# Ledger of designs, part 4: VHH binders against F-box protein At4g00755

Target 1, 377 residues: F-box protein At4g00755, of Arabidopsis thaliana (Mouse-ear cress) (q8lg03)
Amino acid sequence: MDFVNNLDTDTSLSILSCLDDPSDIVRASAVSRSWRQFVVKYSLSKNLCLKLFHQLSNVDHIIETSNDRNGESSEAGSSSLMDTRLLEKEHRAFALLARGCMSSPIESCIADAIRASSTDNYPVESILNTLEKRDRIGRTPSYWSSTGQHKTTVPESLLYKLIGDLCLITEVSIHPFQAYFQRGHPIYSSHYVRFRLGHEKDNSPHYNNSQDKKGEPGKSSIESNYVWTYTSQEFSMAQENRLQSFQLPEPVLCIGGYLLVEFLGRVQTQEMDGQYYICVSHVKVEGRSLAKSFRVENVDDNGKFGLKVLSYNDPKKMEEMDAEAGQDMDAEAGQSQLRNLEQLLNLLHRHPLDVVDYVWPDESDDEYAESEDEAEP
Below, E stands for the ipSAE of ESMFold2; O stands for the ipSAE of OpenDDE; V2 stands for 0.75 times the mean of E and O plus 0.25 times the DockQ between their complexes.

## First folded at step 1 (VHH)

Design b7 (framework vhh_8fcz_2; at its last look DockQ between E and O 0.01; V2 from the best seeds 0.00; counts 0 for: pae E 20.4 > 2, placed apart)
Fold by OpenDDE, look of step 2:
Structure b7 (fold): chain B 377 residues (1-377), chain A 121 residues (1-121)
Amino acid sequence: as target 1 above (377 residues)
Amino acid sequence: QVQLVESGGGLVQPGGSLRLSCAASGFTFSDYSMNWVRQPPGKGLEWVSGISGSGSSTTYADSVEGRFTIIRDNDKKMVYLQMTSLKTEDTAVYYCAAGYDILTGYYRDYEGQGTQVTVSS
């Protein structure tokens, strides 16, 4: 029964507005021409996306690339035609966004490590080590370390760039580092962790990431250059040497592509100096990237931005095409090799003298001599 | 205004049990971890236990692990500390703290007067 044609507009709108799944709105728009016109006219795709992702309220305008303009002649049609074209463009963009949020594969969403609030023994114990899943590379420990603090209340943070301007984040995982080379094998965790998602401020000088200038409290610079549009609850973190997963209460659409990991409450002291440290071997961020479909442009001081549609192609098909094309270029191997090379370069820049010979205790082969007790008769 | 009100303290014998309660108001309760801290006589504040905003994760100080249980009710905006196998060293004023203020570097508002727990024979 075609209720859109048989019911009054308000009743039809009420019914269709009860759809909580963006895919159902897209399906509704595919039922008939009349249904599509109704969905488009009342911006149902946009309204549902805005309801699910409040951050999209800052979308000022939609930008389409010229290639996706199938034959809409630039004829200055009547104001009503222009309005209809705008509504159609909105529907296409938000329908694509909805599809991307549901169908894009769950993947690692970290593109790069940007900055730590502090770093002990830079560059050896830098945030870059958190991109490595292993806590050891060969014989070298791989972890980020904060500076030491006498107070447990001094927080730390790690800033990451995500793989896209739009990413639907679902989970963050943190691996506290266990210093296996220290007496007692202490685990340098925090009591709690909190996550922020947001974007860079337009007027923020590109601080060249290179100069971790000794001494500027890393807090002030991160807070000054970024706008956080989402802040999670505080999650309790166990003092355990394992990758710990923190599921967000709901999927969060990050606009601008930055994640801040905050570590709250220091737990472990170093025996040598009696100071509290936070150390992390690995950080993982999982979610769905829309980087192939969307870009954020011209974020103003009010947080308003242009949503650029890069392609209306199915994100899943684009990944299949990239996977087919990427069978030739081990790009993951290349990035892993580049990271390994950077780590190797950082190792090579270690002055040979500070190689504390970590005498690995030789696993003495306890040859259990099977004493053949000759049972004499 | 943020308000935390502790209750349930008292005198108990060693090996006994108590249940502390904290009523929270003036903030989005589910966004913040809730913590119990205590101040023993003549000592500084020490962290006892914490629970995540959702209540899905809990942590304990080594001194209370296996004896204390923290739980929360987000609908009622309550946090509880069930204490069992109480020891004389557990004697303290117990305070409820909401979340961690990263800017100031302290637990949010000890708005409560705390509740006295005394473990004595």
Scores: ipSAE 0.021, ipTM 0.471, lowest interface PAE 5.5, mean pLDDT 80
Fold by ESMFold2-Fast, scan of step 1:
Structure b7 (fold): chain B 377 residues (1-377), chain A 121 residues (1-121)
Amino acid sequence: as target 1 above (377 residues)
Amino acid sequence: QVQLVESGGGLVQPGGSLRLSCAASGFTFSDYSMNWVRQPPGKGLEWVSGISGSGSSTTYADSVEGRFTIIRDNDKKMVYLQMTSLKTEDTAVYYCAAGYDILTGYYRDYEGQGTQVTVSS
């Protein structure tokens, strides 16, 4: 059943190009040296990643820490050897990326709160308050508030940094704020919420002002300093004091690690001044962060970037695993048929692939506490 | 190019009913909330009602709550506003709008003549 050695290249490519599961491609590369060379030569892992996430076509170059330092142990005259090394590097990077996107656990993905479009009574009512699952600390309310407006059409936004530069986002949850200390217990919310994912504009010194305090209403406009590569549908916000979860129709790969939450259509006026406010007590994001495996460098105006692979899994281990599997296949000369493909897929699923354990630390907020009686400690 | 075409307006007596329609084209209709906004004579634009892309959530201005119902048909790319118990204060040009544009501070696209609703004896 070693068809890579017994069938022509076109037939073998047709069969292996039917693999839709990233794990099957990795297992195929572990079957034998010939299968691994074929998977590498025809870029099967990269091609699968591009089908799943078209924006990965914007990977300009791949950087591996520890082994692939530019200018070290390189021959100047061997272009064909350099091409082979590039293909092997691409195979390792995209195979790891595909596994991360499909197999990593779903976890909380917000790293930090960056900026709000406006903030009332800064710093008391800042975006930083939305990071915690609470609407009060003892007797003191904890929420973000926009500034007041007379028009219902003035939007607001909250900007967050995600854990890592590559993050597959599945769900965003918003808890509007109910002012339990005001007459009538008004809920200051919006009619709709929309999510954008993207990155900072290019790495020019003018676009990254490190002197701005986190959560402070910034001197830089959110609209002018970021590029939004994904915009969600508009979700209706119920006018209720509860955490509301908005599941994206399909998981979205964020390159650059920024999330914008947009609040659209003001609902509630404050009795004291007759102005509309939008207030939020908590924002939560769930997804698969690839921070422990990848970094993104130098996203340019065209969206092209460098993909940096962190060396938590030694490339030599993958080669050793490939070598260990190399003699498990009996040589067969068969015809290319649908039954043969089904048998090949079953065989590939049987090949074990023991890779290093990747454990994301558990960030447990086990319970959303709305009880004031949790007062003493 | 996003295109929204409103219809169904007319002259109605107080307490009457009217159904407005909006035909949408040029965008992925189910991905956007749809809204009805109105402009009474000599006044600014007033948001009336909204419906989520899936149609599972609706919201209404206090002035029309319980009297108006917003419905959408994603297969036909249509949004409707069923108006009942009409009051003279409901007299306005009605526009449908796709989503909300954070850069302009307005609902993204509501263009053309709109549809005139006049409530008068």
Scores: ipSAE 0.000, ipTM 0.389, lowest interface PAE 12.2, mean pLDDT 74
Fold by ESMFold2, look of step 2:
Structure b7 (fold): chain B 377 residues (1-377), chain A 121 residues (1-121)
Amino acid sequence: as target 1 above (377 residues)
Amino acid sequence: QVQLVESGGGLVQPGGSLRLSCAASGFTFSDYSMNWVRQPPGKGLEWVSGISGSGSSTTYADSVEGRFTIIRDNDKKMVYLQMTSLKTEDTAVYYCAAGYDILTGYYRDYEGQGTQVTVSS
């Protein structure tokens, strides 16, 4: 005769606000209809997404496709029914987003190489070559080269378009080019590399009518046409002929679908002219694309945008669980859900700091970030 | 013996069109990128356009973008430059070049004799 349903709102919210993992939110929402209603009412999926990715504070509104949800905004329901429908829509979108960030496949996220800040011997040594893993194709070397500079402080950059306008980026890998055909086989790396993620500025249709060619040099076009909402730390780059992987400290959600790779500090001169060059044979970007589930619409001058949901891939599981949780006559399922709540409550009352440390492990982020970072000295 | 033979130049009025041809022999044509390079009167060489060995990638100098089209036919070992909307500043001797020698920074193989293009009314 134990009535776990007598938990007050403040205690339930305290327990659930400690959950960081999307899997834990999903499990809590499946415990009972009451717990799912708490998750929806207090926007726990949205709040988790905002905790993980602050860029999502710029979501202005959520758009569902006409195929999935017709006429919801045009219904003349009561204010309380409209609020419930808005919270349900919000929950579905952010729960899907959180799930996608955890379960979408890790894949190569570059769709196109767009532009380099400079290119020596254009078009032969253009940014397009960095999409190829090999440093040669037959007899022909495959790499991008900057122009030469006498000063070591002149930076270079490579601009790429990602496979979707909503991608979770985890890792960028750079392969510096070793000139196997030059005496001494020099490596043309930089001292540091830095990454920026962002979107195109709102372009007029007139400007897009005279679109720039792929691979042409154009540093001024890069600076004037893009907005960078994320900038990484500077990573040390080794002067070594290997693919060097730079794990971001935390995965970064890219809104708008553009990546800029910046090379800072020139190292190697070419014997013929005594000038410093930067050369790269391959760039790889890994992450989780959300392009099948979402589109980003109408990024405005303040960075606000619409989040369009293209597909809810698994709404039936949530509907089936909602129907089951609403029938206490299925006593075996209800008893299992109550046991799970009792275990969580027992853990909270016995070890409240352990729950917080388990959900927000301050001391254990090493396993998330540093075990895969080969660029650290 | 390796040979590159340009043809198709001539005198054309501004706004007119020409098609240049380059016949290649004596080497494995599809292994090499092909390029058009021009020399205006009293000036050095200026790259105009390039095409990859497979033909899948084309590039153009800013001054000719949208007006010139590079095409190759690997079966016939030919590369072409279709020029439209010609301007007086397009007046030059046009050369085709095979490959690129990265050690010297010049085209590796086989500068032909060129073909004269003159745009004048």
Scores: ipSAE 0.000, ipTM 0.111, lowest interface PAE 20.4, mean pLDDT 71
ESMFold2 (binder alone), look of step 2: mean pLDDT 81; pTM 0.829

Design b8 (framework vhh_8fcz_2)
Fold by ESMFold2-Fast, scan of step 1:
Structure b8 (fold): chain B 377 residues (1-377), chain A 120 residues (1-120)
Amino acid sequence: as target 1 above (377 residues)
Amino acid sequence: QVQLVESGGGLVQPGGSLRLSCAASGFTFGSYAMNWVRQPPGKGLEWVSGISGSGGDTTYADSVEGRFTIIRDNDKKMVYLQMTSLKTEDTAVYYCAKSPYEWLRGMDVEGQGTQVTVSS
């Protein structure tokens, strides 16, 4: 059926605007030349993407790499040919963007730890400890700690860089720290946690500036260097020693690639000094990173940005392949090894007699049997 | 690399005073709470006093409250314990300890200590 050629423009547009899946619009463009011209001319892929993620209305311009462009011409055509090429470029970019947001596998999205609002006992109790899924290294505790405070109302925050400049975030998980080596095994947490997503301000110093150390308390306010485009509700934190997952009500598209975790309402004082502390052993973020296909350039104060397309090829992601081969030769595995070495060196710079006894009954008993309560029938 | 060197101990009569010093190196001194702990002859370690990294907060064991004062000088990387109205039961080796520490278990100790003997 060729209804695009047989119906007037308004009727055809009304029918095609009922397509719910961006991939269906791409398939429609493959049916015939007239269908493709109609899809391109009336920006159907772009319009559908804007219905799914309103933040995409902030795409100011699209930049394609020369290696990924099909049929790039060195000659300037007529204004009509230039308009057609621009619309074709938009169609390609928004179709790829919608596919990435809807179909990319959910992965761990933290690339790096940037800064904490405060850090007690730096560098031993730094934000870097939250990147690893553990609360100890051997017998030595591993966690981030804020500095102590007398008032419960003083907030704390942890700042992270996400994988790539464009990420769809679905979930944030926080593991509060329980001090198993202190009387009463206190959990140093907050009553509430809140999440913000955003980007660096124009003309702010980049974190990779050689004057600032990774994980070190910043000389500049976090608030002065970043623009937060999304702020979540305040989620209640259970006062429990477990990884707690906070599902966002709707997936949120982060433009710029920064996440701030805010801790609100201090709960636990330390017996030694009577001050309130907030401590975290692990932070995990899950979502869809578009880093392999896109980069974001020049985010302005109004949220407008340049969308750079890196590749139109979508190689199959192997992130969730069975770990049978254990192929950890990539940069992320190397970074984890470097973090483990750095943390070990930091622990060796603690006093050599820091012997942390287990407060709980030792599960490294000579028996390898499971507990009687959990034993198999 | 963390080094804590205690000094200022000695023999004093009951009711006397002493000032203990601890010189710290190998870490960012002002970012860590500091503590004094002691080990009496034939007994385990007991916590005596603590001071926050900024020096804004101090805490004391009941046995020394009102008699001892903990002070720090972050520019000099020093922590001090001013002891007054000393009693024979204050006789111990005194250690300077960087937070975090396992004070409740009496196992956490840094440096070589300084001996305080209160005897007539």
Scores: ipSAE 0.000, ipTM 0.124, lowest interface PAE 20.0, mean pLDDT 73

Design b9 (framework vhh_8fcz_2)
Fold by ESMFold2-Fast, scan of step 1:
Structure b9 (fold): chain B 377 residues (1-377), chain A 120 residues (1-120)
Amino acid sequence: as target 1 above (377 residues)
Amino acid sequence: QVQLVESGGGLVQPGGSLRLSCAASGFTFSSYEMNWVRQPPGKGLEWVSGISSSGSTKTYADSVEGRFTIIRDNDKKMVYLQMTSLKTEDTAVYYCARVDTAMGYYFDYEGQGTQVTVSS
């Protein structure tokens, strides 16, 4: 039975408000003209989005790009026509948001590494090393290292920019670094890891406008430039040389596109100096990026923002077209190769200072003898 | 042109023995600490053993202590790993690596490696 035509408005709203699948609301809007008008008039797509992700109540306004369709005819008709246009705009945007959050492919979501709370032996042991799933580059170990500390309670953090300004995050994976080149084979990790998601503060330097070197230490506090809207539980880290995956209890919608990984409770000292270090070889984030369909504009310190809709085309169709066009080129492999080259160039440009500080006392008894057949370095 | 060439790997039964060799060229071998590192199938690198430039100091991972012996011959520009009482867990590609002490703890070079398979 067509209950929208047969029942009163309150009863019909009650029934349709029980729909928890965006596809069911889309199907409902396709049943008849009356059902579509009802879905639009009572903001059913927006209401579903707010039930699934209450953070979307912070959408201050919606901006649609004119390039996705052949212009809108602007009529100076009436206030009722303007109200209808707003409701249609909300319906389109929130229906697309709901589909994105529920149906977009789960993929790797880190766009870039921003900075670490500290970095030992910069630039060799920078956060940039964590972007690739490896613990070495040919002959050179690849990891991020904090500076040393005598206290176990000093936390460390790594800051990342996510792909796009809207990401539904499901999982964060951390690979602790095992120093296979040090005696005793130590794993420099932490007891716990915690994740925060958020955005830049008003009046902070925007990531895209920053002239600062990526991964460079010490210029300003991470906490002074960002607002954290989500903080996870503290997850226990196993003291093992493996990629460890931390699934969030519920998927979290990140508005603003920043992730902070916090390491809590130092566990491993370095033999030569007795100080605690935290080292990581890889960080991976999985989720649903909405970057192809949406941008976020002007997130204020109260969390209010502008939602910009880029395209109403199916993201799967766009991805399929991109895959067909770029099938002969591996863009991710090309970016990984470029990052590898940058890391190697940083190593080549490093100037060794205070080399005497790196000689173990046990090596003082060593005799350095030359062979006549051996080439000098 | 720094070169390290590993050899001596193969298939052995559990409890067996192998001797790995690493031939070095293109640098002053007697001035560098040398190490053996291995990579088991589907796992990351594991440090196995280290030997000082003179050969006076030798170090071993807990998993191989008492079973493996690292030796060097500076005149022949060779480093060796004598492996005894081999276990299935020792199955890995073994690499010879030079330590750059100026960098603190970094390996300066890794060769092509030699495969050790311990299977019944």
Scores: ipSAE 0.000, ipTM 0.200, lowest interface PAE 15.6, mean pLDDT 75

Design c1 (framework vhh_7mjh_2)
Fold by ESMFold2-Fast, scan of step 1:
Structure c1 (fold): chain B 377 residues (1-377), chain A 122 residues (1-122)
Amino acid sequence: as target 1 above (377 residues)
Amino acid sequence: EVQLVESGGGLVQPGGSLRLSCAASGFTFSSYAMSWVRQAPGKGLEWIGRIYTSGSTSYNPSLKSLVTISRDNSKNTLYLQMNSLRAEDTATYYCARDRYYDSSGYYPLDYWGQGTTVTVSS
């Protein structure tokens, strides 16, 4: 069917604008030269991307590496030739971007832990403990703890760097911490959790000693150094010792690669001091990372950015090659092992003889819990 | 025990390019984020950028178009590629181990190299 040549432009555009699958647009561009020219001329791949993710209207320019050019020579000349080259470049980049967003495998997307709003007993109870799926290392508890508070309304937050500058986030999972070494085995959680996605502000931090300047790294709040382009609903946290998964109502494209987890409404006081704490043993983020195909350059204060294309190779095939190489997985394992060692050593230095006391196998509270369970049929 | 040694500095013409290297030893290099920081004569420290353990990067927006940070974990080496250098890029360049998760502040840098001097002049 050659309706692109036989129908007027408006009719053909109306028909092709009904294509919701990036693969259909790619197939359309492969049918004939006329179809390819039409797909390119009317920016169908770009329009699909904008329809799926409005933030992509903030792409200011596209940068292709020399190795990923399709073998076409650069042209200088008329505005018509320049327009054609720009449209071809946009078509390639946005077609790859659409495929990445729709077809890339769902994987774990946290690259690193950045900081917490507060930390009790740093570095033992740091945000780094949340990167691994565990609540203990041997007999030593592993969790992040906020500092104590008397007010239930004081929020806490955990800041993470995501894998890559472009990451489509589908789900965030939180495991609250149950203090199995305390009487009554309290769960230190929050009533609600909320997620924000964004990027660092255009005015990057300077490492100097001024207390009067906004944006000083040692003095700046998380809010003063980051721009949050997405804020989720407040999800209810069940007061249970389990990994709780919060699926976003629609996948969210994160430009800049930062995630903030906010904990709202303190629930549990510690018996010994009467203060409210929020503790988390694990944070997991699932999504589609576009790191193998794209980088983001210069996200300004208005959200405008440069899109750098690294490779036009299938992101799924690149992931298979990466898995076979094993380099990235080894780096993650090494980081985990280093964190485990640092945490254990710091705990031993702070509480050299209390490590055994933290996890008593025959704790009387366990017997009381069992007796309470027997009371309920 | 922890050592960071920068190299590759020197005199470069305006508009030129230069690649700095930082050799790390005494710690598991692949397990840490790394940053580049510069200081022009008589000025304060200016953060250039960071590379995370994953290989992702974050840059000072004012410098992002001029620099690229990369790492080679097999060689325990950090790199800073600089292009289109100007006279105002004259500075001592430091690599630093980045403890960005430190609750005492944002972007805490716990170990620094001695620095390598870049002079942009005709």
Scores: ipSAE 0.000, ipTM 0.242, lowest interface PAE 15.6, mean pLDDT 73

Design c10 (framework vhh_7mjh_2)
Fold by ESMFold2-Fast, scan of step 1:
Structure c10 (fold): chain B 377 residues (1-377), chain A 118 residues (1-118)
Amino acid sequence: as target 1 above (377 residues)
Amino acid sequence: EVQLVESGGGLVQPGGSLRLSCAASGFTFSEYWMSWVRQAPGKGLEWIGRIFSSGSTSYNPSLKSLVTISRDNSKNTLYLQMNSLRAEDTATYYCTRGPRGYSYGDYWGQGTTVTVSS
């Protein structure tokens, strides 16, 4: 079937806009030259990304690492040739980005612990203890502790750097600390936990300062150095000695790679001093890191950023996703679109993905010398 | 076998300074966290601070500017330096083994009494 040539533009766009799998959009672009031109011209990969993650509208420009003519070389020619190259560059980058968000393996996404709002007994009871799935090392307890407070309303927070500048977060898990060495085995937790995702402010000093140390309480407010673009609901914490998992209602794309865990409502006083403490033995974050494919450059005051593509992977290294028409579509208006989508998907499943439309050979990391230079604590 | 013995208490004038010592025996002192706790007459226990095996310290925020805890692992001895003493600092001071919340154990000293009076 060749409905792109046989139907009007609005009808063709309506049918193709029903594709919610980035692999199907790439397959559509491989069917024929007219299909590819349509997919590129109407920015279907970009539009799918924006539909899934509105924050991607803040991509200001795309930078490709190029060993050839792909997007970085200019030719003497018409502006229409330049526009076509820009649209093809967008198609490649956003198609890869959508696949990363939908098909990358779910893994542990914390790269480092940055600091806590307060720390008792620094450095021994620091946020660094929360990176390991344990509550003790031999006979010594292992946990982060806030400083003591008389008021239940004083919040605490833990700040983490995620793996990569683009990370799709699905779940955060918290293990409260139970003081097994204290009478009554109290659990020093909070009533609620809330999560924020965001990035560093462009002009604010951060941990490349020689005075800053990993896990040490900062001299300035966390608010002064970061912009929070996502804030979760307040999740209830069960007062139990177990790893508690909090699934986000929708996966959240973090641009900039920072997570803040906020603890709200103090629960437990310590017998000896009568003060409230919040203690955590472990924090785990699960999601899809895009660090292998992308970097984010220069997030400005308006949230706009540069998207740098590091490499395009062989399609054999990508997991093929099965796009299935759900029962959730509008019954009357959607039935015709659903039939057309079914016919399109059946056509695409008969055509294998063409690697030359999209991929460049992946090179071993061993060919590139890595400079490990830790300027940040 | 295990013993903690506090010393250095006595009568001190307001604004004065005092250094308490705790001699530990019967266990590997260097492997354990040590704490100071006090009890004013007729009142409950108040935690002063803790020192880890590494020498890192933590204090009750209400007392942090007034006290310094240190240890000498070669001498199995714990110290509490107190400055700018007030009448409210009159208490029996105890050396204890273990984390901040280890309120009752076999390894508390007998205490040393500090009286702040003119």
Scores: ipSAE 0.000, ipTM 0.213, lowest interface PAE 15.1, mean pLDDT 74

